# VH-VL binders against b0r6t4: the designs that were tried, part 2

Target 1, 212 residues: b0r6t4
Amino acid sequence: MARFGVDEAGKGPVLGSMFAAAVAGDPAAVPDGVADSKRLSADRRAELDDRVRASMRVGVAEVPVDRIDDPETDMNTLTVAAQADALGRVVADGMAGYVDAGDVNEQRFGRRVANRVAADVAVTAEHGADDEYDLVAAASIVAKVARDAHVDALAAAFDADIGSGYPSDSTTREFLAAYVREHGELPECARASWQTSRDALGAAEQSALDEF
Below, E stands for the ipSAE of ESMFold2; O stands for the ipSAE of OpenDDE; V2 stands for 0.75 times the mean of E and O plus 0.25 times the DockQ between their complexes.

## First folded at step 1 (VH-VL)

Design a5 (framework fv_alirocumab; at its last look DockQ between E and O 0.03; V2 from the best seeds 0.00; counts 0 for: pae E 17.9 > 2, placed apart)
Fold by ESMFold2-Fast, scan of step 1:
Structure a5 (fold): chain C 212 residues (1-212), chain A 121 residues (1-121), chain B 113 residues (1-113)
Amino acid sequence: as target 1 above (212 residues)
Amino acid sequence: EVQLVESGGGLVQPGGSLRLSCAASGFTFSSYAMNWVRQAPGKGLDWVSTISGSGGSTNYADSVKGRFIISRDSSKHTLYLQMNSLRAEDTAVYYCAKGDYEYGSYYFDYWGRGTLVTVSS
Amino acid sequence: DIVMTQSPDSLAVSLGERATINCKSSQSVLYSSNNKNYLGWYQQKPGQPPNLLIYWASTRESGVPDRFSGSGSGTDFTLTISSLQAEDVAVYYCQQYYSTPYTFGQGTKLEIK
């Protein structure tokens, strides 16, 4: 039987780190409600995270902005590394489990994660694994809670409402535009390689040119 | 193998509407941004619109802003372009193009064969 | 908007000879924080969709022959075909992805002398 689940959160934001989480234990010990909905509020996720941590082993790995923007790597490689790092914190030889596939090829993704874990584990990667497997759903919640805490810390550090950090969030776009207009550069929490970041820089440059 | 198959092109009168579709297969559809790029007969490439993997973020060329709407249906693995208030200058082959990443299309690594839209009276 | 200008508009080169296509952007597409040039090259044969050749100004796409190479930085970029083959007859486009709207050059038609 599957004894672990792995997922990540925060691949899409223009602001802040990406997180991977691994949850290991008896699937029957997964708290009720983890498979309920991907539309869980931050408060409900935090409550479930507390319950998961109380009954199961949990590992978390952070991928900071400077690693995401590193030209020597790519997001698939970073996702593999983060999932493997999180998983390595909670597993023992002989365990098997599921991970949410981070790239097109499920078999390749699973093999890459397994090969990066020191323990001898059997990894099965599937797209939408968090919809099928309670342990992966639990890992998804843990990763999202870590991401939520990170966004809150960034908002405090910048003394500003930064929104969710996602490009689709108007508050996030307004924060970026205002920061670039004021400082002439991206905030340190912005992923420079994201289109939203480049758009903010371009808009500020055009506004400066239009002044004269 | 990655495949993108466009459909919905045809002859339409100025001021008319048309909906283009792009059926995607061979990759995790929701994990990649998708794009429409057009090419007028005998002319160069002209980017039209992009949509993120989740559908939460969209961008448009100024020439189509307010008239065209890009959307996607993850359950059907299909990208759409709703084209309203069509003009003669919208006449082009419309290509569906896959972005290199979920949250920001930089370059376009796979393209469909295109579907011809002709706007003429 | 960033304007991409290619030169020449058309080029005739003999088989086995070097073909050089230039692309100039109206502003720099080099992002200093990651040291990447947001520039790609596409090949389009008659009746076919474009095919990605080069991304990040100099990285060759998988499956693209090594006779194709990209160079340049900032505002001036070059696509080089070191030894032209018959199958290379096509229109070539540069594209910037530094900012939206994404913009392409007008294209360079390459044909055999």
Scores: ipSAE 0.006, ipTM 0.520, lowest interface PAE 10.8, mean pLDDT 88
Fold by ESMFold2, look of step 3:
Structure a5 (fold): chain C 212 residues (1-212), chain A 121 residues (1-121), chain B 113 residues (1-113)
Amino acid sequence: as target 1 above (212 residues)
Amino acid sequence: EVQLVESGGGLVQPGGSLRLSCAASGFTFSSYAMNWVRQAPGKGLDWVSTISGSGGSTNYADSVKGRFIISRDSSKHTLYLQMNSLRAEDTAVYYCAKGDYEYGSYYFDYWGRGTLVTVSS
Amino acid sequence: DIVMTQSPDSLAVSLGERATINCKSSQSVLYSSNNKNYLGWYQQKPGQPPNLLIYWASTRESGVPDRFSGSGSGTDFTLTISSLQAEDVAVYYCQQYYSTPYTFGQGTKLEIK
């Protein structure tokens, strides 16, 4: 019987897009090895992504920076929208599956995802669903690979090492600081509403004042 | 406190078009799904369409799919229904109704007074 | 589509007496993940728009008098008015919001006997 799994990647970074992925099909057809997704190297994730896409139906949705920074949105709502958009590309009426809960209230999250999907689906949301369900683990891999490719494309576009794009990554913070010093503004890949971005702008403004 | 005011109804011939508007106030407009529900004279309630709070997701009753377009303008706090290829069976009072959640139009907690659309040859 | 069937089509009840309206859905509207029934009740007084009374099958909307109560689960639901008042003359609708298309019952006209 056809089932689905859904997850997202890139909710927390200061750079770039968030991605959601949905994987649908027979759970027995999920490639071996997806259960260890959090321990995998980027190369191993890419290999598994290829195999998942070869054997399963896959949907991916991207939420770009300009949408993330829109004051009329919030990340929890965008996560629901992204998961529902990805899921809607692969489901049909009567399908059931699991999604990784992107909010503290699992049941509310699952209801919000289901209600955005046009098909009549039964959604069960759980925290840590990627640890429990192979289809969700497969979706996690697909989302992470899409995020990794996006970060690589950004690094190429800026001809710079931008790190992982997370606030905790010193390479990411150094990229932001250098870009703001050189250009007087955030790079377009930076989520302006994040505290990390506001801190980078503030530090550059302070440095400019000290030079006066 | 919540107010929904519909406008744009009127008499139109079959095959014609109308655009309905609903001005919303008294709540954070973009946080809630919005709906159109209609009621033919002497008949019951008939859900027409839903749009998410962000405007990114829309749903339609089969009877209007492909002919009606729901939209919203968050800066004007206004919900719209573009009705094309109108038919006699579209004759109804059209209500604007507020959903409870951004991506769900579960129940309709506030309703406007409605605007009458009459489609006749 | 989930078909909502109300009974009776009309009902006359003496002032101060109990009124009972039934609603049956063609399939379950209970979402097992949250254990909630996606079922609402609306009142439409003559010449007025509908007004939400009950959501989640049994939760009264703010400002709705406690004489209105909803019960039931799955496919079978009941709206009860424990002591009918003159202002309760209306048509009552049940509505499922479990899945699109969202559908209403045909309505039950309530009158004072």
Scores: ipSAE 0.000, ipTM 0.420, lowest interface PAE 17.9, mean pLDDT 87
Fold by OpenDDE, look of step 3:
Structure a5 (fold): chain C 212 residues (1-212), chain A 121 residues (1-121), chain B 113 residues (1-113)
Amino acid sequence: as target 1 above (212 residues)
Amino acid sequence: EVQLVESGGGLVQPGGSLRLSCAASGFTFSSYAMNWVRQAPGKGLDWVSTISGSGGSTNYADSVKGRFIISRDSSKHTLYLQMNSLRAEDTAVYYCAKGDYEYGSYYFDYWGRGTLVTVSS
Amino acid sequence: DIVMTQSPDSLAVSLGERATINCKSSQSVLYSSNNKNYLGWYQQKPGQPPNLLIYWASTRESGVPDRFSGSGSGTDFTLTISSLQAEDVAVYYCQQYYSTPYTFGQGTKLEIK
């Protein structure tokens, strides 16, 4: 039976889109060296991404910032939708595989992903699936590389170092703060619903008040 | 030049075990997935098993799953197939085949001459 | 599983004439993202292992004579030998490598008429 793996990247950042990736094919055909994207350098991930794309069926879905900030949805729902979208691009009826669980309830998550895929597929969701299943690890790499490319494109567009886009990244926070100070609003790539964004706006407002 | 040389075939009783080997040369062994494909006498080709370059991932045909174990030794450039609980329907020439992968495809660009496995009482 | 069905089972063709072998898959082996057909053709001469002839439905393997050609897309594929030579006597197999289990056609025995 044909198998697949699905994972996402960019769920936590304050800047930019989230990406989900699906990789379908023979698990034994997954390129050597495929591992959790967090354990690899950006360059190594890029190399492996090329190899995965060259040897496997790959689908990628993007969740833009405006969708992330949509009050009518939530990150779990968007994660399910993104994974299902990516998965739908590479699967056919009768396929089965694993997805990295994006919710506390693995079974529910898997079911939700499966239900959003047009094809009749069997989806097993597990936490940490990228550490256990090579296809999921491959998907993780693809998703991460897509995310990285997205961040690089944002940085280029701003002609600035925006960091990783994660709230814990001081470069990201500094970029966001500086941007808000300069423009009086968040950049388009900033997830406004994130506390980091709210903090940046708040800080700018306070600064403005202090000038009066 | 790519060379694949199978060995270990022979006559075995039903329920018995046999271990096949494939000595590989002429290419970077660990960089390619390796495969076993079998052919029963007078019949067509039947994929049996695949193992990734690192050996970390394996795949089996349903007909042999749970009975056959594919493995490899990178230091010896050797592919193995441990066959347990052999059945009469496992009788075939077993070919070692090198994988060639592009865009998720797994065709076999090089084949050994094969080794005959006969399961008979 | 994807079932591969070849036609005919056997074929006799005169030297110098065209030989045509068909292969059908039970489902499409065309990957929409790269528009490639995950289909290969093999030649197996008597007493020899299979040799790869065609991959990606229409790409000839190195060393394969240009009289061999592959065509088709989706579920229907054809191997053509434009001018049959004596050394072309063999059994030919199509194979899908779109998904596991990798499956072969039942084979077509090509003989000289």
Scores: ipSAE 0.015, ipTM 0.554, lowest interface PAE 7.7, mean pLDDT 91
ESMFold2 (binder alone), look of step 3: mean pLDDT 93; pTM 0.949

Design a6 (framework fv_alirocumab)
Fold by ESMFold2-Fast, scan of step 1:
Structure a6 (fold): chain C 212 residues (1-212), chain A 121 residues (1-121), chain B 113 residues (1-113)
Amino acid sequence: as target 1 above (212 residues)
Amino acid sequence: EVQLVESGGGLVQPGGSLRLSCAASGFTFSSYAMNWVRQAPGKGLDWVSTISGSGGSTNYADSVKGRFIISRDSSKHTLYLQMNSLRAEDTAVYYCAKSYDILTGYEFDYWGRGTLVTVSS
Amino acid sequence: DIVMTQSPDSLAVSLGERATINCKSSQSVLYSSNNKNYLGWYQQKPGQPPNLLIYWASTRESGVPDRFSGSGSGTDFTLTISSLQAEDVAVYYCQQYYSTPYTFGQGTKLEIK
């Protein structure tokens, strides 16, 4: 019987940390409504997060921007490390479960996660595991709630609307462009290695040149 | 079927206030960003404001910034626009429009029929 | 702000003939990281709300007749109606959703000759 699920949130944003979460327990204890987590509002995710934490063991791991920007690592390796850290907080020897694959090669990803966990666990990695397994869907919600709280804290710290932090969000692009325009550098919360960050720096410089 | 029904428009004096509502049905309201777009009589479309699905992100046109407040109530499936310090140039039909995605910066796939706001003495 | 300029302001085309409407943005609306143009086209008939026709510059919205097509990239975009029908009489607007404020073109009024 599968007894844990693992997922991450915030792999693609240009702003802020990435989070991984692990949820361990009886699959039957997973709250109703978890399976349709992908498009839930932040408020509904927070409500479900509270319910998950009341009935299950939960572990969370944060990957800060400076680790993401480290040229000596890569996003796949950071995702493995974060998932393993989160999972290690909630598991015991002999447990088995599912993780959402962060790599094209599902088997390799699962093996790498298992190898980084001190407990002897059986990990099965699948793309879209949050659509198939309630425990992974629960982990997805927990990771997204941690990411939501982090984004809210960043917005407060910068006294600005930063959007979701994703490059596809026009509010995020506008925050980044405005910050670079005003300060001449990326905000501390921006992932400098992202193309979006490089684009913002280049666009601000070009706009300044075009005006003089 | 997706339906967006605006209400709250009417005649108001310059400097006055109005609160517009948009009742949404036929889709998961909290999963999509929502917008207000206005159109002055005989003129083109003018974007006013957007709010993300969670309500955590809002944006405004410069002409309304500081005077208008966009908000939403997920339990009532309703989008709002609180309009303060109204000016004659705010006279327009106000449309409620749904974004394709929960994030801002996506096309407006569904629109309501609009509600007329007239700012005049 | 990104300024959207349409041409012509008004266009008269015979039934069954091709109609072409142009839209230019003052800045590129192509987002290099995902290679998408943040541009849409809307149709507005008298007394009605706008109706989405095209998004991502060239993707036709579900239910929109295939005589409508969008093309272009970066700053220059075109809406084409291959065989004009009576029901197509409307004002057409391009819109960028690349950055706020989201801006619309001034509109092109399409009439039958």
Scores: ipSAE 0.006, ipTM 0.569, lowest interface PAE 9.9, mean pLDDT 88

Design a7 (framework fv_alirocumab)
Fold by ESMFold2-Fast, scan of step 1:
Structure a7 (fold): chain C 212 residues (1-212), chain A 119 residues (1-119), chain B 113 residues (1-113)
Amino acid sequence: as target 1 above (212 residues)
Amino acid sequence: EVQLVESGGGLVQPGGSLRLSCAASGFTFSSYAMNWVRQAPGKGLDWVSTISGSGGSTNYADSVKGRFIISRDSSKHTLYLQMNSLRAEDTAVYYCAKGEWDYYGMDVWGRGTLVTVSS
Amino acid sequence: DIVMTQSPDSLAVSLGERATINCKSSQSVLYSSNNKNYLGWYQQKPGQPPNLLIYWASTRESGVPDRFSGSGSGTDFTLTISSLQAEDVAVYYCQQYYSTPYTFGQGTKLEIK
């Protein structure tokens, strides 16, 4: 029976959605170059995404900012749900495959994903699965391409250079600081529960107190 | 603010078909699983079906498998239940419910729509 | 399928007194990996849809009064109303969401004595 791979992108950014992707098919059909995806440009990832979609079944799930900020859930639970949602789009009963573990406990993560999928599937979760399994590496590319497109759309919507959306990106921090300074609130695309967002709000409030 | 409004219920003959709709508002529709739960007159709650936020995963109670189809339209913020080959025992109020199965189950419910299967 | 059984079928309690409703599952709804019981309690007042009271067997939903509490683990669960109020007249249902098909108990009708 055909196998599958699942991964996610965008778990750590302060801006925008997280995405999960699932790829199902014959592992031998995975395009050449997928294993090198971590060192590839966005353009090259897009080319590989097109090739994966041409030869295999692909499912993508999005976790929007308001869901990430919901105090009634947590990032591990959201990651499980997103991976299960993506996987459910491409699988049939009896299939088995690998997912990149989003939890310290690999077996628990795998069981949680499998339990949320309507089809009866066997899920094996491993840390760094995208380094070991071509189908997971393919899913990683798909998820990253979806995240890249989302960030580009946000930049267009806000008419600004927002950077990568990660807290470590100075362009992202500059965008947040400028937006909060001008509007007195976080942009809609910001994850309010992130420390970076709280820091931006605090810095703008202090700046206002220091001025007239 | 958060609302679920069912429609499409009515009287149908045994063997007939009916399509229920549930209009959702006040929350990010595509982020949550949606459910249909029914209640026969004077009886308890009976889970019918669930669909994931993306619509990629569905599951059904054994009594309705092969006859009922759950679906959703994210652009219209609407959940559907296509009911085929209806039987007298399908007579019930059908509730739409928002869920998060990996957390709290079903937290928001609609008012329900009555389906009567009778000759 | 996991079968949920409630007891009693009906219960009459005086205002201000404690009400207890029991729920038993035919197999464990405790997920050992996260140590959570996938069990919820719902309240349905006459002519109204159900509303969620408790999830994970003991976690109270936002807006639910402190007099409601859930307890138990594995296969045996209890819903307690510590001091019955007039607005608590309803049918109460337990539900497992451990595995599909998601199943409800038959319901317990709570009346004022």
Scores: ipSAE 0.000, ipTM 0.429, lowest interface PAE 15.9, mean pLDDT 86

Design a8 (framework fv_alirocumab)
Fold by ESMFold2-Fast, scan of step 1:
Structure a8 (fold): chain C 212 residues (1-212), chain A 119 residues (1-119), chain B 113 residues (1-113)
Amino acid sequence: as target 1 above (212 residues)
Amino acid sequence: EVQLVESGGGLVQPGGSLRLSCAASGFTFSSYAMNWVRQAPGKGLDWVSTISGSGGSTNYADSVKGRFIISRDSSKHTLYLQMNSLRAEDTAVYYCAKQWGSYYTFDYWGRGTLVTVSS
Amino acid sequence: DIVMTQSPDSLAVSLGERATINCKSSQSVLYSSNNKNYLGWYQQKPGQPPNLLIYWASTRESGVPDRFSGSGSGTDFTLTISSLQAEDVAVYYCQQYYSTPYTFGQGTKLEIK
């Protein structure tokens, strides 16, 4: 019996896109090592991504910075849309599966995802679903690898070490602050609606005022 | 330690049937795709069929479609190939091969079982 | 179907010298989703089953000596044995696992001069 798992990566970074991934197939066909979550290295994650993509149906959806910064939407709605987009690429009528819940109400989240998929699917949303269900763990790996590749591409495009893209990463904060100080504006890859972005703009503005 | 042991080969007349078995041990059988690959005497490797870990997906070489059926029994850790309407060109050593999933290499092979189709 | 063509059909190389075997696919075996070439190399000694040497065109299987290396991308691939040893006498096959039907090259027989 074919089932599915869905998860996302990159909801919290100040830099770059968010990705959702869906993995569909027989749970028994999920590669060994997918459930070994806490100690996966980047290389091991990439190897498992390769194995998942080769043996299972995989769908990926990207939410670009412009959509994330759109004031007419919100992060919960974007997460629902991304998960539904990814899932719609791999499913057929009558399939059932698990998704990692993107808001506090699991049932509401699952209903919203199912309602945005053209195929008639049964979605069960749970917090921490990637810890419980191998197909969701596989989707988590796929989404994280897609996000990692995106960050690497951004670092190359900006010819700079941008770190992980997360506000907690000092390299990311230093890249953002340096870019704003040099150019007077946020890099295209920065989510302008994030407080970290507003803080960087404010610090550069204050520094400019203090020089006069 | 991974082991694959083929059996069921032998001499059969054209138009006859034969069932091959591959007993697997040393790995989680249901998590891996399995393949049959054959090799005619003095010739190269020729892929015959694949089955997914769950058994839900199968594929066949055009030369055997409609005549051969691949199947597996997870409780017995055994892969099967039911061969019907056998032809002289089916004469070969038949190998069982393990695969992580579709689009991966065959990382372990059995020693093969000889099938001879002759009058 | 993807057709795999090897060259040469056979070669003889002196002990300690370099052996080079080529493999061409009728279409690209580079998988765009992960940027990997789904190309493997196998060694088959007389009376034995094939043994995996290389996968993803250039990744050496565990336990395979470092004198074996794979290179190439897309449609053109090479297996190199940098310093031939007596135990390397075998038939070598390339395989694409990009799409079903999975296909093998016709094989290259490697002998000592």
Scores: ipSAE 0.000, ipTM 0.419, lowest interface PAE 19.3, mean pLDDT 86

Design a9 (framework fv_alirocumab)
Fold by ESMFold2-Fast, scan of step 1:
Structure a9 (fold): chain C 212 residues (1-212), chain A 122 residues (1-122), chain B 113 residues (1-113)
Amino acid sequence: as target 1 above (212 residues)
Amino acid sequence: EVQLVESGGGLVQPGGSLRLSCAASGFTFSSYAMNWVRQAPGKGLDWVSTISGSGGSTNYADSVKGRFIISRDSSKHTLYLQMNSLRAEDTAVYYCAKVTYYYGSGRPFDYWGRGTLVTVSS
Amino acid sequence: DIVMTQSPDSLAVSLGERATINCKSSQSVLYSSNNKNYLGWYQQKPGQPPNLLIYWASTRESGVPDRFSGSGSGTDFTLTISSLQAEDVAVYYCQQYYSTPYTFGQGTKLEIK
């Protein structure tokens, strides 16, 4: 019987941390509504997160911006590490479960996650696992709620509307442009290795040249 | 196993339109930026367009701006390229290509489809 | 736009010998904040799509033989094949992914002498 699910949130944003979450327990104990997580509001996800935590074991791992920008690592390796760290908090020897694959090679990804967990666990990695397995869908909600809380905390810290943190969000792009224009550098929450960050720096530099 | 399968290519007259599709499987489609790269017969590689994993951010080569529209449907795991006002210079094999990380922050184009030929001729 | 220029346009090398292909960018593709070069190398065989060999200028993609190596930084980059095999006959392209528009070199055709 599969007893755990793992997923991550926040791989694509230009602002803030990435999060991985693991949920362990009886699949029958997963709250109703979890399978519809992609259509849920942030408030509804928070409600489901509370219910998951009440009935199941939950582990969360954060990958901060400094680590994402570290030239000694890469996003696939960080995703493996974060999923393994989250899973390690909730599992016992002999458990089996599913993880959402963060690598094109599902088998390789699963082996890398399992090898990083101290407990002896059987990991099956699949693309789109959150669409197929309730435990992975539950983990997806937990990771998204952790990301939502992180973005809210960043907005409060900067006393600004930073949007979702995704480059597709015009509010996020406006925040980046305004910050770089005012300070001449990226905010600490920005992933410097992202194209959006380099574009914001380049645009501000060009504007400064145009003021000659 | 990652698979990218392009379709929709063919012969079209100058000024015509054509829609290319790329069916993606074997990875979490919505987590990765997708690209179209073309190659004219006997020539080099030419980047056409990119779209973010969420579908909210797009960029285009100057040669196709205003004529081509990149889009994606996460529920169907499919990438599209709507090509309008086609010119002879658009004749090429069009490849669907996956990027490992958002906006090229990691590996560039780690997986490519087999390509679909678009011929613009009268 | 960043212009990528390769040299030579074509190269013939004997089996077992070293092949060297150069790539120059019109602007630096080294991002100083993370010290990464946004430069990749691709191999394309006739009738096939390109295959990624090297990323971050010097990191080999999984499954790529260790005879392939990348070097360089900033604006000058080199792809080296230490001991040419028959299967290495292909056109090789460098690519910058530092900024959009993403740009490729014109390609270097590698043939067995």
Scores: ipSAE 0.000, ipTM 0.442, lowest interface PAE 16.1, mean pLDDT 86

Design e1 (framework fv_ebrasodebart)
Fold by ESMFold2-Fast, scan of step 1:
Structure e1 (fold): chain C 212 residues (1-212), chain A 121 residues (1-121), chain B 108 residues (1-108)
Amino acid sequence: as target 1 above (212 residues)
Amino acid sequence: QIQLVQSGAEVKKPGASVKVSCKASGYTFTSYGISWVRQAPGQGLEWMGWISAYNGNTNYAQKLQGRVTMTTDTSTSTAYMELRSLRSDDTAVYYCARDRYGSGRYYFDYWGQGTLVTVSS
Amino acid sequence: QAVLTQPPSVSVSPGQTASITCSGDKLGDKYAYWYQQKPGQSPVLVMYQDSKRPSGIPERFSASNSGNTATLTISGTQAMDEADYYCQAWDSSTDHYVFGGGTKLTVL
């Protein structure tokens, strides 16, 4: 019996899209190394992603910046929608599987995902599911590789080192500050609703005032 | 016990075709792929292509595209590799190997005994 | 296309440590695999996913993979280890398996 795993990457960055991925198939077909506790390089993740796609059904969903910044939604709802969209691409009626919980309430999160998938599926949501279930760990790798490719594409488009896109990355903060100082506005790839973005705008305004 | 048993040696003239078989036993045939690897006399290993016994998907080495065809017969747990328009530089031992690609792994854990194909006029 | 480079031959005395290298651009970012081939025989998998040993392969076989170089190490080399050794990796850019040229290990 086929089963599935679902996870997402990119909920916390100030730059770029969030991605969800679903992997469906025989758990025994999941590549060795997916459950390794050692840190994987981006290239090694890409190799594992390629192996997963060769042996399993894979679905990916992207949540763009304008959806993340929509005041009529929230991150939990966007995560549910993205996971359901990714899962809907790979499942059939009667399948059961695991998803990484994006909400404090695991049961509620699982019900919301299942209700959004057209196929009749049984979803069990758990925090840290990628540590427990190989199919979720595989989905985590796929989502991270999709996010990595997206960040690389943004760096190319802006002809700049944007770092990881996370607020904790000094390269990301420096990119934001420099862009706002030069253009007077956030780059298109920045999540405007993030505190880091608001801080960058405020700092640029204060610096301009202090220079004169 | 897991085994891959190949067909016997072949002698062909330039321009002919050869079809080598590889019969699998001791495992669920449709759960794995089969790769074909050849070795010219005194030379190294050269990958030719891969086939999934699950869905019949194939991927061939670019050098051989248009000349090679890989197939499977799931009812007999047998993989086939046909090479057309043979040239003298196709003289080699041809191996089939259980390819874990179908299981998301990229290595060959069991190999057939090899089939010598000699191409000469 | 990606190329994996191995020395054509390595010679050791019985009981010495043999090291066989396999070099390729960013090879340490991929998994490396090793095969042993004795004359007239099919290749046999001796190491997989950089450093993992299949059941039946002696503990004196070990391997590593970092940067641009993967290394197969045979400690306390025995006459029975005399063979050709091939490294192998997957090239995701071409969707192809890539083999090194092979190294002949002589135990004199």
Scores: ipSAE 0.000, ipTM 0.440, lowest interface PAE 17.0, mean pLDDT 86

